# Ledger of designs, part 60: VH-VL binders against NAD kinase (nadK)

Target 1, 268 residues: NAD kinase (nadK), of Syntrophomonas wolfei subsp. wolfei (q0aze0)
Amino acid sequence: MKIILVNNRFKENTEKKAQEIAGQLSALNVEVIIDNGLDEPYAGTVDFIMVLGGDGTMLRAARRYGQRAIPVLGVNMGTVGFLSNIEINELAEYLPLILREEYSLEARMMLEVAVFQQQSLLTRVFCLNELLLRSNSPRMLSFALEISGQKLEPYRGDGLIVSTTTGSTAYSLSAGGPIADPQLDAFIVTPVASHIINKRPLVVSPEREISLHLLEEREAIIGIDGQIKMDFGAENRVLIKRAPHPLLMVNLKAKPFFTSIDRSLQRQ

## First folded at step 19 (VH-VL)

Design UU2 (from RR11 with light chain V100I)
Fold by ESMFold2, last read:
Structure UU2 (fold): chain C 268 residues (1-268), chain A 121 residues (1-121), chain B 113 residues (1-113)
Amino acid sequence: as target 1 above (268 residues)
Amino acid sequence: QVQLQQWGAGLLKPSETLSLTCAVYGGSFSGYYWSWIRQPPGKGLEWIGQIYHEGDTNYNPSLKSRVTISVETSKNQFSLKLSSVTAADTAVYYCAREGLKHWTPYGMDVWGRGTLVTVSS
Amino acid sequence: DIEMTQSPDSLAVSLGERATINCRSSQSVLYRSYNKNYLAWYQQNPGQPPKLLIYWASTRESGVPDRFSGSGSGTDFTLTISSLQAEDVAVYYCQQYYTIPRTFGQGTKVEIK
């Protein structure tokens, strides 16, 4: 069995713990690949991914590995977030279940984000929470939103968020979007400081295709999960679709979403 | 790992339609742009156009009025049609994959072997 | 359209000597957000399809010998063969993939002197 351990190279306690866990797994004849974010994502066959850390580390793991349909377990190393399932001190207890593949999976929709220079693809990025379009200057943006070829009235404001339901508790919430059940597949489209008074958050079918482009020359950025930043100008557009594969999150320990909302938001 | 096999008629008369097919083996068809490129004998390379696995196309403006690229997803194939050919269309025609590393374009990383198409006088 | 111009059209170099090929684009091919130039170099042997040699202006494709290197940014690019070998006799093309249409340089034929 081969497992990837994902940690954060900038947090010494996660790096040390990842080495300890790798040693324990190796003693059980489990091959371990450590991904601390420095090297290219591991390209070989992998049976399981274990994320050591908080929601930010899970977001990176989802971007790197989410399209490979590999089970991903979030292991909390401190403050409880929305994406961890078990605590680090419980890992030894659950390890036999992991090795026997005795766990359930929860599918979480991801976004496929394609950025273009006119008609030419510049890059694709997959994300678990959201895409943010925002101004990169003191001036507001004027931009167009299209949903499956339907052009909405122009937006004016600081920007726009296109979120998954998993991302509904992240930046989208701060911008006035609804909390959504992460078991639903949907886009949540949330304006950021809109000057157009009738622009409300939209909940959109995951089958739709969302397109954004600027209507005036402005310096803007595209943000991905709050972790990747890309310049975005008048010659660019971005296309957002449901990613081909969801993130397959491992459930070993029940973590009720609705009864924990207030606690998780306060601790996040 | 990924291999491209191409076929089609090698000899045409003026005004006929060039038709070539490229099949993709040993890798994913989905997620890529697939291109046609041609090279007249002793001359350089000319990009003809590309198609995304879902059917979206981009064509070289110099050929746009005569070119159609299509996809047959169930067979992992894409095809080139070039109408109203003349002797100037005599070339080796290649299919190629527009490659991705970390979902970012990096050039044409896989090429077919080429098909010589000759248009008689 | 981004026009790609190579120089020279033909180059004769002694075995073991350095070969240098220049490529200029009419517009920048740099994607600033990634600090990557969407510029590739291909090698084409007679009767063969082109083979990808260098991508993002300076990164060698897998299996390409270390004697091949690429440099430059924006609009001006160079392919260098540090020590020419017999198997390096080929035509070399630069190509941009920043915009549609994709465009190639006219090619540089490298020969042994």
Scores: ipSAE 0.751, ipTM 0.899, lowest interface PAE 1.4, mean pLDDT 91
Fold by OpenDDE, fold request of step 20:
Structure UU2 (fold): chain C 268 residues (1-268), chain A 121 residues (1-121), chain B 113 residues (1-113)
Amino acid sequence: as target 1 above (268 residues)
Amino acid sequence: QVQLQQWGAGLLKPSETLSLTCAVYGGSFSGYYWSWIRQPPGKGLEWIGQIYHEGDTNYNPSLKSRVTISVETSKNQFSLKLSSVTAADTAVYYCAREGLKHWTPYGMDVWGRGTLVTVSS
Amino acid sequence: DIEMTQSPDSLAVSLGERATINCRSSQSVLYRSYNKNYLAWYQQNPGQPPKLLIYWASTRESGVPDRFSGSGSGTDFTLTISSLQAEDVAVYYCQQYYTIPRTFGQGTKVEIK
């Protein structure tokens, strides 16, 4: 068995724990690769991915490995979030189950984001939570939103979020988007400070495609999962689709989503 | 390793339609743009157009009115049609894959061997 | 369209000597978000298809000898062969893949002096 441990090199406690866990796994004849984000993603075949940290680390792991159909386990290390399944102090208890592959998998839809220069593909990015289009200045953006060839009225506002159902409890939630069942595949299109008062979020079928482009000669930015930033100008177009492969999240312990989110919201 | 094999008629009369097919072996057809490029004898390279595995196409404006690129995903093949050919269309035609590094284009990394198409009366 | 212009059209270099080919684009091919130039260099031998040598202006494709290197950014690029070998006799092309249509330089023929 070969396992990747994903941690955050900027958090010393996660680095130390990764090394400790690597030692434990090695003692059990498990090959371990540690990915702290410093190097390119490991290109070889692996059987399991363990994410040590919070939601941010999971998002990075998803972008790096999510298209490889590898089970991914979130191990929380004292942070608040929704993407971890067990706590770090529980790992020893569940390790035998991991090694015996006695766990369930939950498929989570990811976004495929393609950025174009006119008609030319610049890059594709896969992400678990959301794409954010926002102004790079205090001025509102004007941009075109198209869904499966249907052109909506020109959008004016600070920005727009296209989120997965997993991402519904992230930035989309703060922007007034609905809370979605992570077991549902759908796009959530959430306005960010729209010029139209009470502009409602859209829930869109995962079979559709979403296209964005600016209607003015100005610079904007695209944010991916709050971690990647890209420039977005008048000559650029974004195409958003359902990723061809979902993230396979490991369920070792029952974690009721709706009770968890309800509790979390009451604490705010 | 990925290989491209291409075939089609190599001799045409003026006003006929050029038809070439390229087949992909040893790798995934899905997820890539596939291009056609031509090279007249003793001259440089000219990009004709590209097609995504889902069918999205882009053509060189200089040839757009005469060019059609299509895919047959079930066979891992894509094809080129060039209508109303003239002597100016005499060239070696190549199919190629536009490769990706971490889902970012980096160049045409796999090429077919080329097919000479001669247009003569 | 982005026009690609190479210089010189032909180059004769002695074995073991440095060969330098320049390529200029009419517009920048730099994707600023990734800080990558969407420029490639190809080698073509007679009767063969082009072979990818350099991508993103300065990265060698797998299997390409160390004597080949690419440099430049924005609109000005250079392919360098540090020590010309007999097998390096070929036509070399630069190509931009930043916009549609894809465009190539006119080619540079490298020969042994």
Scores: ipSAE 0.922, ipTM 0.970, lowest interface PAE 0.4, mean pLDDT 95
Fold by OpenDDE, last read:
Structure UU2 (fold): chain C 268 residues (1-268), chain A 121 residues (1-121), chain B 113 residues (1-113)
Amino acid sequence: as target 1 above (268 residues)
Amino acid sequence: QVQLQQWGAGLLKPSETLSLTCAVYGGSFSGYYWSWIRQPPGKGLEWIGQIYHEGDTNYNPSLKSRVTISVETSKNQFSLKLSSVTAADTAVYYCAREGLKHWTPYGMDVWGRGTLVTVSS
Amino acid sequence: DIEMTQSPDSLAVSLGERATINCRSSQSVLYRSYNKNYLAWYQQNPGQPPKLLIYWASTRESGVPDRFSGSGSGTDFTLTISSLQAEDVAVYYCQQYYTIPRTFGQGTKVEIK
């Protein structure tokens, strides 16, 4: 078994813990790779991904490794979030189960985001939470939204979020999107300060495709999971699809998603 | 290691249709753009077009009216058709993969060996 | 279309000496978001398909000798062979993959002086 540990390079405690865990795993004859902010994702094959940190670290790990169809375990290190399954102090208890592969997997839909320069592909990004298109100025954006080739009315507003159900509890929620069961596959299209009052979020089938492009000669911003920023201009278009592979999140113990949401909402 | 094998008729008469096929071995067909490039004898390279594994195509405007690129995903193959050939279409034709680094294109990283197609009356 | 122009068309360099090939694009091929130039260099030997040498203007493809290097940004690019070897005799092409259609330079023939 080969395990990659993904920690947060900006949090020293996660790095130390990664090293400690690596030592423990090595002692058990498990090959370990540590991704402590590698310039590039580890190119070698791995059998298991262990994410040490919070939701942000998980999102990064998902983008880096999520398309490899490898189990990903979120190990929380004192943060509040929805993407970790166990706490760091529980790892010792569950490590034997991990090594014996005695766990369940929960498939989480990811987005496939393709950015184009006209007809030329610039890049693809797979992300767990959302794509955000937003204005880079106080002025509202005008852009075209197409769903499965259906052209909606021109959109005007500060921006638009296309989120997975996993991402429904992230920025989409703050923008007034619905809370979605993460076990459900769907797109959530959430307006960000639309000029149309009561502009409603859309829940869209994962089988559909979503296309965005600007209707004006302006520079906008694409945000991915709140961590990646891309420039988005008039000559660009973005195509959003369901990623071909879901993120395989490891479930070592049951997590009360809806109860957690209630608690989280009470804190807001 | 990904390899491309290509085949097709190498001798054509004017007005005929060039047909070439490229097969992908040793790697994933899905997720890539697959391209056709040609090179007349003693000349440079000309990009003909590309096709995504899902069937989306882009063509060189100079050849668009005569070019059709198709894909057969089940066989990991893609094909080129060039209609109404003339002597000017005499060239070595290459199939190639537009490689991806972290899902970002970085160039044609895998090439077929090329197929000489001669158009002669 | 983005036009690619190489210079010179041919270059004769002594063994062990530096060879420099320039490539200019009619438009910028810089993807600002990633700070990557969508430019590649290829080496083509007689009777063989082109071989990718450099991508993103300055990154060597795996297996490419260190003597090959790419530089430049935006519209002006350079391929440098720091110490020309006998096996480096070939035609070199630059290519942009920023827009459709993909376009190549006209090629530069590198020979031994």
Scores: ipSAE 0.924, ipTM 0.970, lowest interface PAE 0.4, mean pLDDT 95

Design UU2 (from RR11 with light chain V100I)
Fold by ESMFold2, fold request of step 20:
Formats: sequence, structure tokens, C-alpha cells
Structure UU2 (fold): chain C 268 residues (1-268), chain A 121 residues (1-121), chain B 113 residues (1-113)
Amino acid sequence: as target 1 above (268 residues)
Amino acid sequence: QVQLQQWGAGLLKPSETLSLTCAVYGGSFSGYYWSWIRQPPGKGLEWIGQIYHEGDTNYNPSLKSRVTISVETSKNQFSLKLSSVTAADTAVYYCAREGLKHWTPYGMDVWGRGTLVTVSS
Amino acid sequence: DIEMTQSPDSLAVSLGERATINCRSSQSVLYRSYNKNYLAWYQQNPGQPPKLLIYWASTRESGVPDRFSGSGSGTDFTLTISSLQAEDVAVYYCQQYYTIPRTFGQGTKVEIK
């Protein structure tokens, strides 16, 4: 059995704890790869991913490994968020179940984001929460949104968020989008400081394709999960689809979403 | 590990349609653009076009009116048709994968062996 | 279309000496957000398909000897073979993959003199 331990190199307690856990697992004949964000993603086959940290560390793990259809367990190290399942002090209790593969999985929709130079692919990025298109200057953007070939009236404002239901409690919420049940698959399309009346948030079928491009030359940015930033210009477009594979989140302990919303939001 | 095998008729008469097929083994078909490239004997390389696994195509504008590239995803295959051939279309035709590292293009990393297609004069 | 121009068309070099091939694109092939040039170099032996040597202008493909190196950015690129070996006799092509259509240089034939 081979697992990846994902941690954040900027949080010393997760780095030391990852080494401790790796030692414990190695004593049980489990091969362990540590991913602290410094090196390239591990390219080989693994059976399980354990994320030590908060939602940000899970977002990086999802971006790096989410399309491999590998079980991913969020282990909270102190700051409660939306994406952890167990606490670090509970890991020893649940470890036998993990090793025997006695757990359930919850699928979380991811976005596939493809960025183009005209018709030529520049890159693809997968994300768990959202894509943000925003102005990178004091001037507002004028941009086009198409949903499965259906061209909406032009947008004007600071930008647009396309999020998953998992991402509904992130930047989309701050921009006026709804909190969505993470068991639903959907896109949530939320304008950012729109100056055009009647541009309201949209909830869109996950089967749709969403396309964005600028209508005039402006300095803009594409942001991915608040962690990746790309320049975006008049020669570019972006296509957003449901990713081929959801993130497969391990469920060992019941986590009631609706009764915990206030506590989770206070910790972000 | 990924391998491309290609086949099709090697001798054509003017005005016929060139038809070649490329099959993908030992790796994923999905997530990639698949290209056709040709090379007249003793000459350079010309990109013909590409197809995404879902069927979207881009063609070289110089050939666009005569070219069709199609995909048969269930068989991990893609095909080239070039209509109304002339002697100028005599070339070795290659299929190739447009490779990705971290989902970012990095060139054509896997090529078929090539198929010589001769159009009689 | 981005036009790719190689120089020279043909090059004769003594064994063990340096071979240098230049490639110029009519427009930049640099993706600034990733700081990567979408430029590849291929080697083609007689009777064989092209083989990828260098990608992103300067990164060697797996299994390529370190005597091969690529350099340059934007519109001007160079492939260098630091110490030519007999097995390096081939035709070399540059190719951009920044835009559609993909375009190749006309090729450079490298020979032993």
C-alpha cells in the first residue's frame, strides 16, 4: 500500500507531524510519499491521499491529484473548515479502518478549466472551488459569457466567479452567491460588482459548458481556487466544464453540513 | 509506453480520397489532441490538423477545404480523410500525440511510423 | 500563421565539435504567465518519424543526451550539440505549438565533414 501525505511547508506543525505519521505508517509496511508543496506532484500510482491541514491544503491536493480518482481524507490540524473529516488526535482511532479500506466516499464535483490563445490550448487546470475572472486595474471589464453556446448579454463590472457547490462558501459567497448543498452538482455563476442591472447569480446544470472572453482589451486575471493566478487578455478565452472525475472525499466520521455552517464560516 | 499504429491505402489515383487511421495503445486516449502531419519525400514537415478526443477539430487553413479528421473513441482511433488528391499530396503521413506535462502542451511526444501515400501523376 | 525559419539549411561539422542551429518565429511563442516558450526541437533520422528532443525551448526530453541543449526566448531560438557524435547525423526541426496552425521550420540537415 502506498499513500501520499499532503501538508503545507509554511506550517511547521504539519511538516513535523507528517514525518511522525510517515514513520508510523512505514513501520506498518505502508510506503509513504510526502508532498509539502515544494516538489512536483508525485507521478506514480498511489492508493490513498491524506491531507494534513485546512481547506487550502485540500484545495492544492485536489488540484494536484483530484483527477486520479484516489480517495482523499482531510485531517484537521486546528482550524476547522469545510473539507476535513477527522481531527489529527483521532487519526490513531481511524487508522485501522483506513488500512483495511473500510470507509465510504463522497464525490465532490470539480471544474476543468482550459485556457486558450485563440483556438490553441495553453493549459488546463482543475479546481475544487472556483475560477475567478477579475479586472487587474481600476477599470471595469467588459466580457462575454456563453453557456452551452447560448450567448448572454455582455457583462460589465469587476469580474465573474464560476464555482462548484463546494466553492459556494468561498469567494462566491462574499460576492453575493448562495450557499449550496455540496451534495448537489452545479455551477454557480456569480458576478463581481456588476454595473449592469439584472445580472444576478445563476445556478447552472453541471452538463453545461461555460465560456468567457473579453470584449475589449483590458488587464485581467484568471484566479483558480484563490491559489493560482494567470494573466488574461483579449486574445484569450477560457472554457469551463465539469471535470472528468470528482474529488473522492473519504468519509470516516459524520459531518453534518447544515448545523455546522456558522462555525465553519467563522474559521475561514 | 504509449504507441501509435497507423494504416491505410498507400496508392491512389488523382481525385480520390486519402483515408488513414491511427490507433492508440498503452495509454489514455482521452484528454489529448491528436494530430496528422505529412512530409513529401525529401522535404519538410507540414501539420495537417488535430482533433480532441471529444471531436473538436482544428485544421491547417491551407488544407481546410479538403480535410476531415474524425475520432472513434470506443476504439481509441482517429482518422484522416483528404479529398481530391493530386500528385502534390504524395507524402509520408504521420499521426502524433500533442503531449501534455501537468496538463500543459509540450510538443508532439509520440509519433506513428508513417504511411507513404503515393498519388499517381 | 506563425512562420518558423531555420538557419542554416545544411551544416557540416567535424566529430566532437559544436553544431549550432538557429530558429526564428515571426511572432512570440512565449506564454508569459508560465514563462514558457511553446517551442520544440525534433530529430529525424532517415526513414524514421521525428523524435522530440527539446520542449519549452530549453528542457531536454527524457533519454536525450546532455550534449543537446536549447536556448532562446520569444522569437529567437538555438539548438546546440556541444560535441557532435556520429549518431547525431540527422535532420533537425523546430516547431511552435503556441498557435493554430502548428508550424515547423524547414529543417536543418547535420552531417559529418
Scores: ipSAE 0.746, ipTM 0.897, lowest interface PAE 1.4, mean pLDDT 91
Fold by OpenDDE, fold request of step 20:
Structure UU2 (fold): chain C 268 residues (1-268), chain A 121 residues (1-121), chain B 113 residues (1-113)
Amino acid sequence: as target 1 above (268 residues)
Amino acid sequence: QVQLQQWGAGLLKPSETLSLTCAVYGGSFSGYYWSWIRQPPGKGLEWIGQIYHEGDTNYNPSLKSRVTISVETSKNQFSLKLSSVTAADTAVYYCAREGLKHWTPYGMDVWGRGTLVTVSS
Amino acid sequence: DIEMTQSPDSLAVSLGERATINCRSSQSVLYRSYNKNYLAWYQQNPGQPPKLLIYWASTRESGVPDRFSGSGSGTDFTLTISSLQAEDVAVYYCQQYYTIPRTFGQGTKVEIK
């Protein structure tokens, strides 16, 4: 068995724990790769991914490995979030189940974000939570939104969020988006400070495609999961689709989503 | 390793339509742009166009009115049609893959062997 | 369209000596967000398709000897062969893949002096 441990190199406690766990796993004849984000994602075949930390670390792990159909376990290390399944102090208890592959999987839809220079593909990014288009100045943006080829009226505001249902409890929520059942596949399109006061969020079928481009000669910013920033200008286009493969999140224990919403959100 | 095999008629008369097909072996067809490039004898390379596995196309504006690139995903194949050919269209035609590193294009990393197409009266 | 211009058109270099090929684009091919230049170099031998040598202006493709190197940013790029070998006799092309249409330089023929 080969396992990737994903941690945050900027959080010393997660690094130390990763090394400790790696030692324990090695003693059990498990091959371990530690990924703290410093290097490129491990390209070899692996059987399991363990994420040590909070939601941020999970988001990074999802972007790096989410399209490889590998089980991903979130192990919380004292943070508040929605994406971890067990606590670090529970790992010893559940480790035998992990090694025997006795766990269930929950598929979470991811976004496929394609960024273009005119018609030329610049890059693709897969992400678990959301894409954010926002102004890089105090001025509002003017941009075009298309859904499955349907052109909406020109949009003016500070920005726009396109989120998965998983991401509904992230930035979309802060912007006034609805809380969505993570077992539902859908896009949530949430306006950020629209000039139209009562501009409502849209819940969009995962079968549709969403495209964005600016209607003015200005620079904007694209944010991915609140961690990646890209420049976005008048010559750029973004196409958002459902990712070909969902993130396979490991469920070792029950974690009821709806009963934990109030507690989790109040602590944030 | 990924390999491209291409075939089609190598001799055409003026005003006919060039038709070439490229088949992908040993790798995923999905997720890539697939391109056609040509090279007249003793000259440089000219990009003709590309197609995404889902069917989205981009063409060289210089050839757009005469070029059609299509895809048959069930066979992992894509094709080139160039209408109203003249002697100026005589060239070796290559199919190629635009490779991806971490989902970012980095160049044409796999090429077919090329097909010489001669347009002659 | 982005025009690609190589210099020189032909280059004769002694075995073991350095060969330098320049490529200029009519506009920048730098993707600022990634700090990557969408510029590739190809080697083509007679009767064969082009072979990718360098991508993102300065990264060697797998299997390419370390005597090949790429440098530059924005609009000016250079391919260097630090010590020319007999098997390096070929035509070399630069290519931008930043915009549509893709465009190539006119090619540089490298020969042994």
Scores: ipSAE 0.915, ipTM 0.967, lowest interface PAE 0.4, mean pLDDT 95
Fold by ESMFold2, last read:
Structure UU2 (fold): chain C 268 residues (1-268), chain A 121 residues (1-121), chain B 113 residues (1-113)
Amino acid sequence: as target 1 above (268 residues)
Amino acid sequence: QVQLQQWGAGLLKPSETLSLTCAVYGGSFSGYYWSWIRQPPGKGLEWIGQIYHEGDTNYNPSLKSRVTISVETSKNQFSLKLSSVTAADTAVYYCAREGLKHWTPYGMDVWGRGTLVTVSS
Amino acid sequence: DIEMTQSPDSLAVSLGERATINCRSSQSVLYRSYNKNYLAWYQQNPGQPPKLLIYWASTRESGVPDRFSGSGSGTDFTLTISSLQAEDVAVYYCQQYYTIPRTFGQGTKVEIK
């Protein structure tokens, strides 16, 4: 069995704990690859991904490995969040189940984001929470939203969020979007500081294709899961679709979503 | 690993339609743009156009009125048609993959062997 | 369209010596958000399709000998062969993939002196 162990290199306790866990797994003849974010993603075949840290570390793991359809376990290192399943002090208890593959999987929809220079592909990025289009200056944006070729009335404001249901508790929530059940597949389209009062958040079928472009030249950016930033100008267009593969989150311990919402949000 | 095999008629008369096919083996067809490029004898390379696996196309404006690129996803194939050919269309025609590293374009990383197409007078 | 201009058109270099090929684009091919130039170099041996050597202006493709290197940014680029070998006799092309249409330089023929 080969496992990728994803950690946050900026937290010393996480690095120390990752080395301890890698040692324990190696003693059980499990091959361990540590991904602390410094190197390119491991390119070889692996059976399991263990994420040591909070939601941010999980977002990086999802972006790097989510399209490989590999089980991903979130192990909380102290900060209450939405994407961890077990606590670090419980890992020894659950390790036998992990090694015997005695767990269930919860599928979480991801976004596929394609950025273009006119008609030329510049990049594709996959994300778990959201794409943000926002102004990079005090000036408002004027931009177009198309959903499966249907052109909506132009938007004016600071920007727009296109979120998964998993991302509904992240920036989309702060911008006025609804909390969504992460078991649903949907896009949540949330305006950011819209000057047009009739622009409400939209919940959109995951089968739709969403496109965005600016209607006039302004300083704008595309943000991905709050971790990737790309400049975005009048010559650019972004297309957003449901990613081909969901993130496969390991479920070892019941974590009731609805009864824990208030506690989880206190840490965001 | 990924290999491209191409075929089609090599001798045409003026005003006929050039038709070439490229098949993709040993890798994913999905997620890539697939291109046609040509090279007249003793000359440089000219990009003809590309097609995404879902069917979206981009064509060189110099050829756009005469070019059709299509995809047959069930067969992992894509094809080039160039109408109303003249002697100026005599060239070696290549199919190629527009490669991706970390989902970002990095050039044409896999090429077919080429097919010489001659347009007679 | 972004025009790609190579210089020289041909170059004769003694075995073991340095060969330098320049490429200029009419517009920047730099994607600033990634700090990557969408510029590739290809080698084409007689009767063969082009082979990718360098991508993102300066990154060597797998299996390409260490003597090949690329440099430059924005609009001005250079392919360097640090110590020319007999098998390096070929035509070399630069190509941008920043915009549609994709465009190639006119080619540079490298020969042994």
Scores: ipSAE 0.754, ipTM 0.901, lowest interface PAE 1.3, mean pLDDT 91

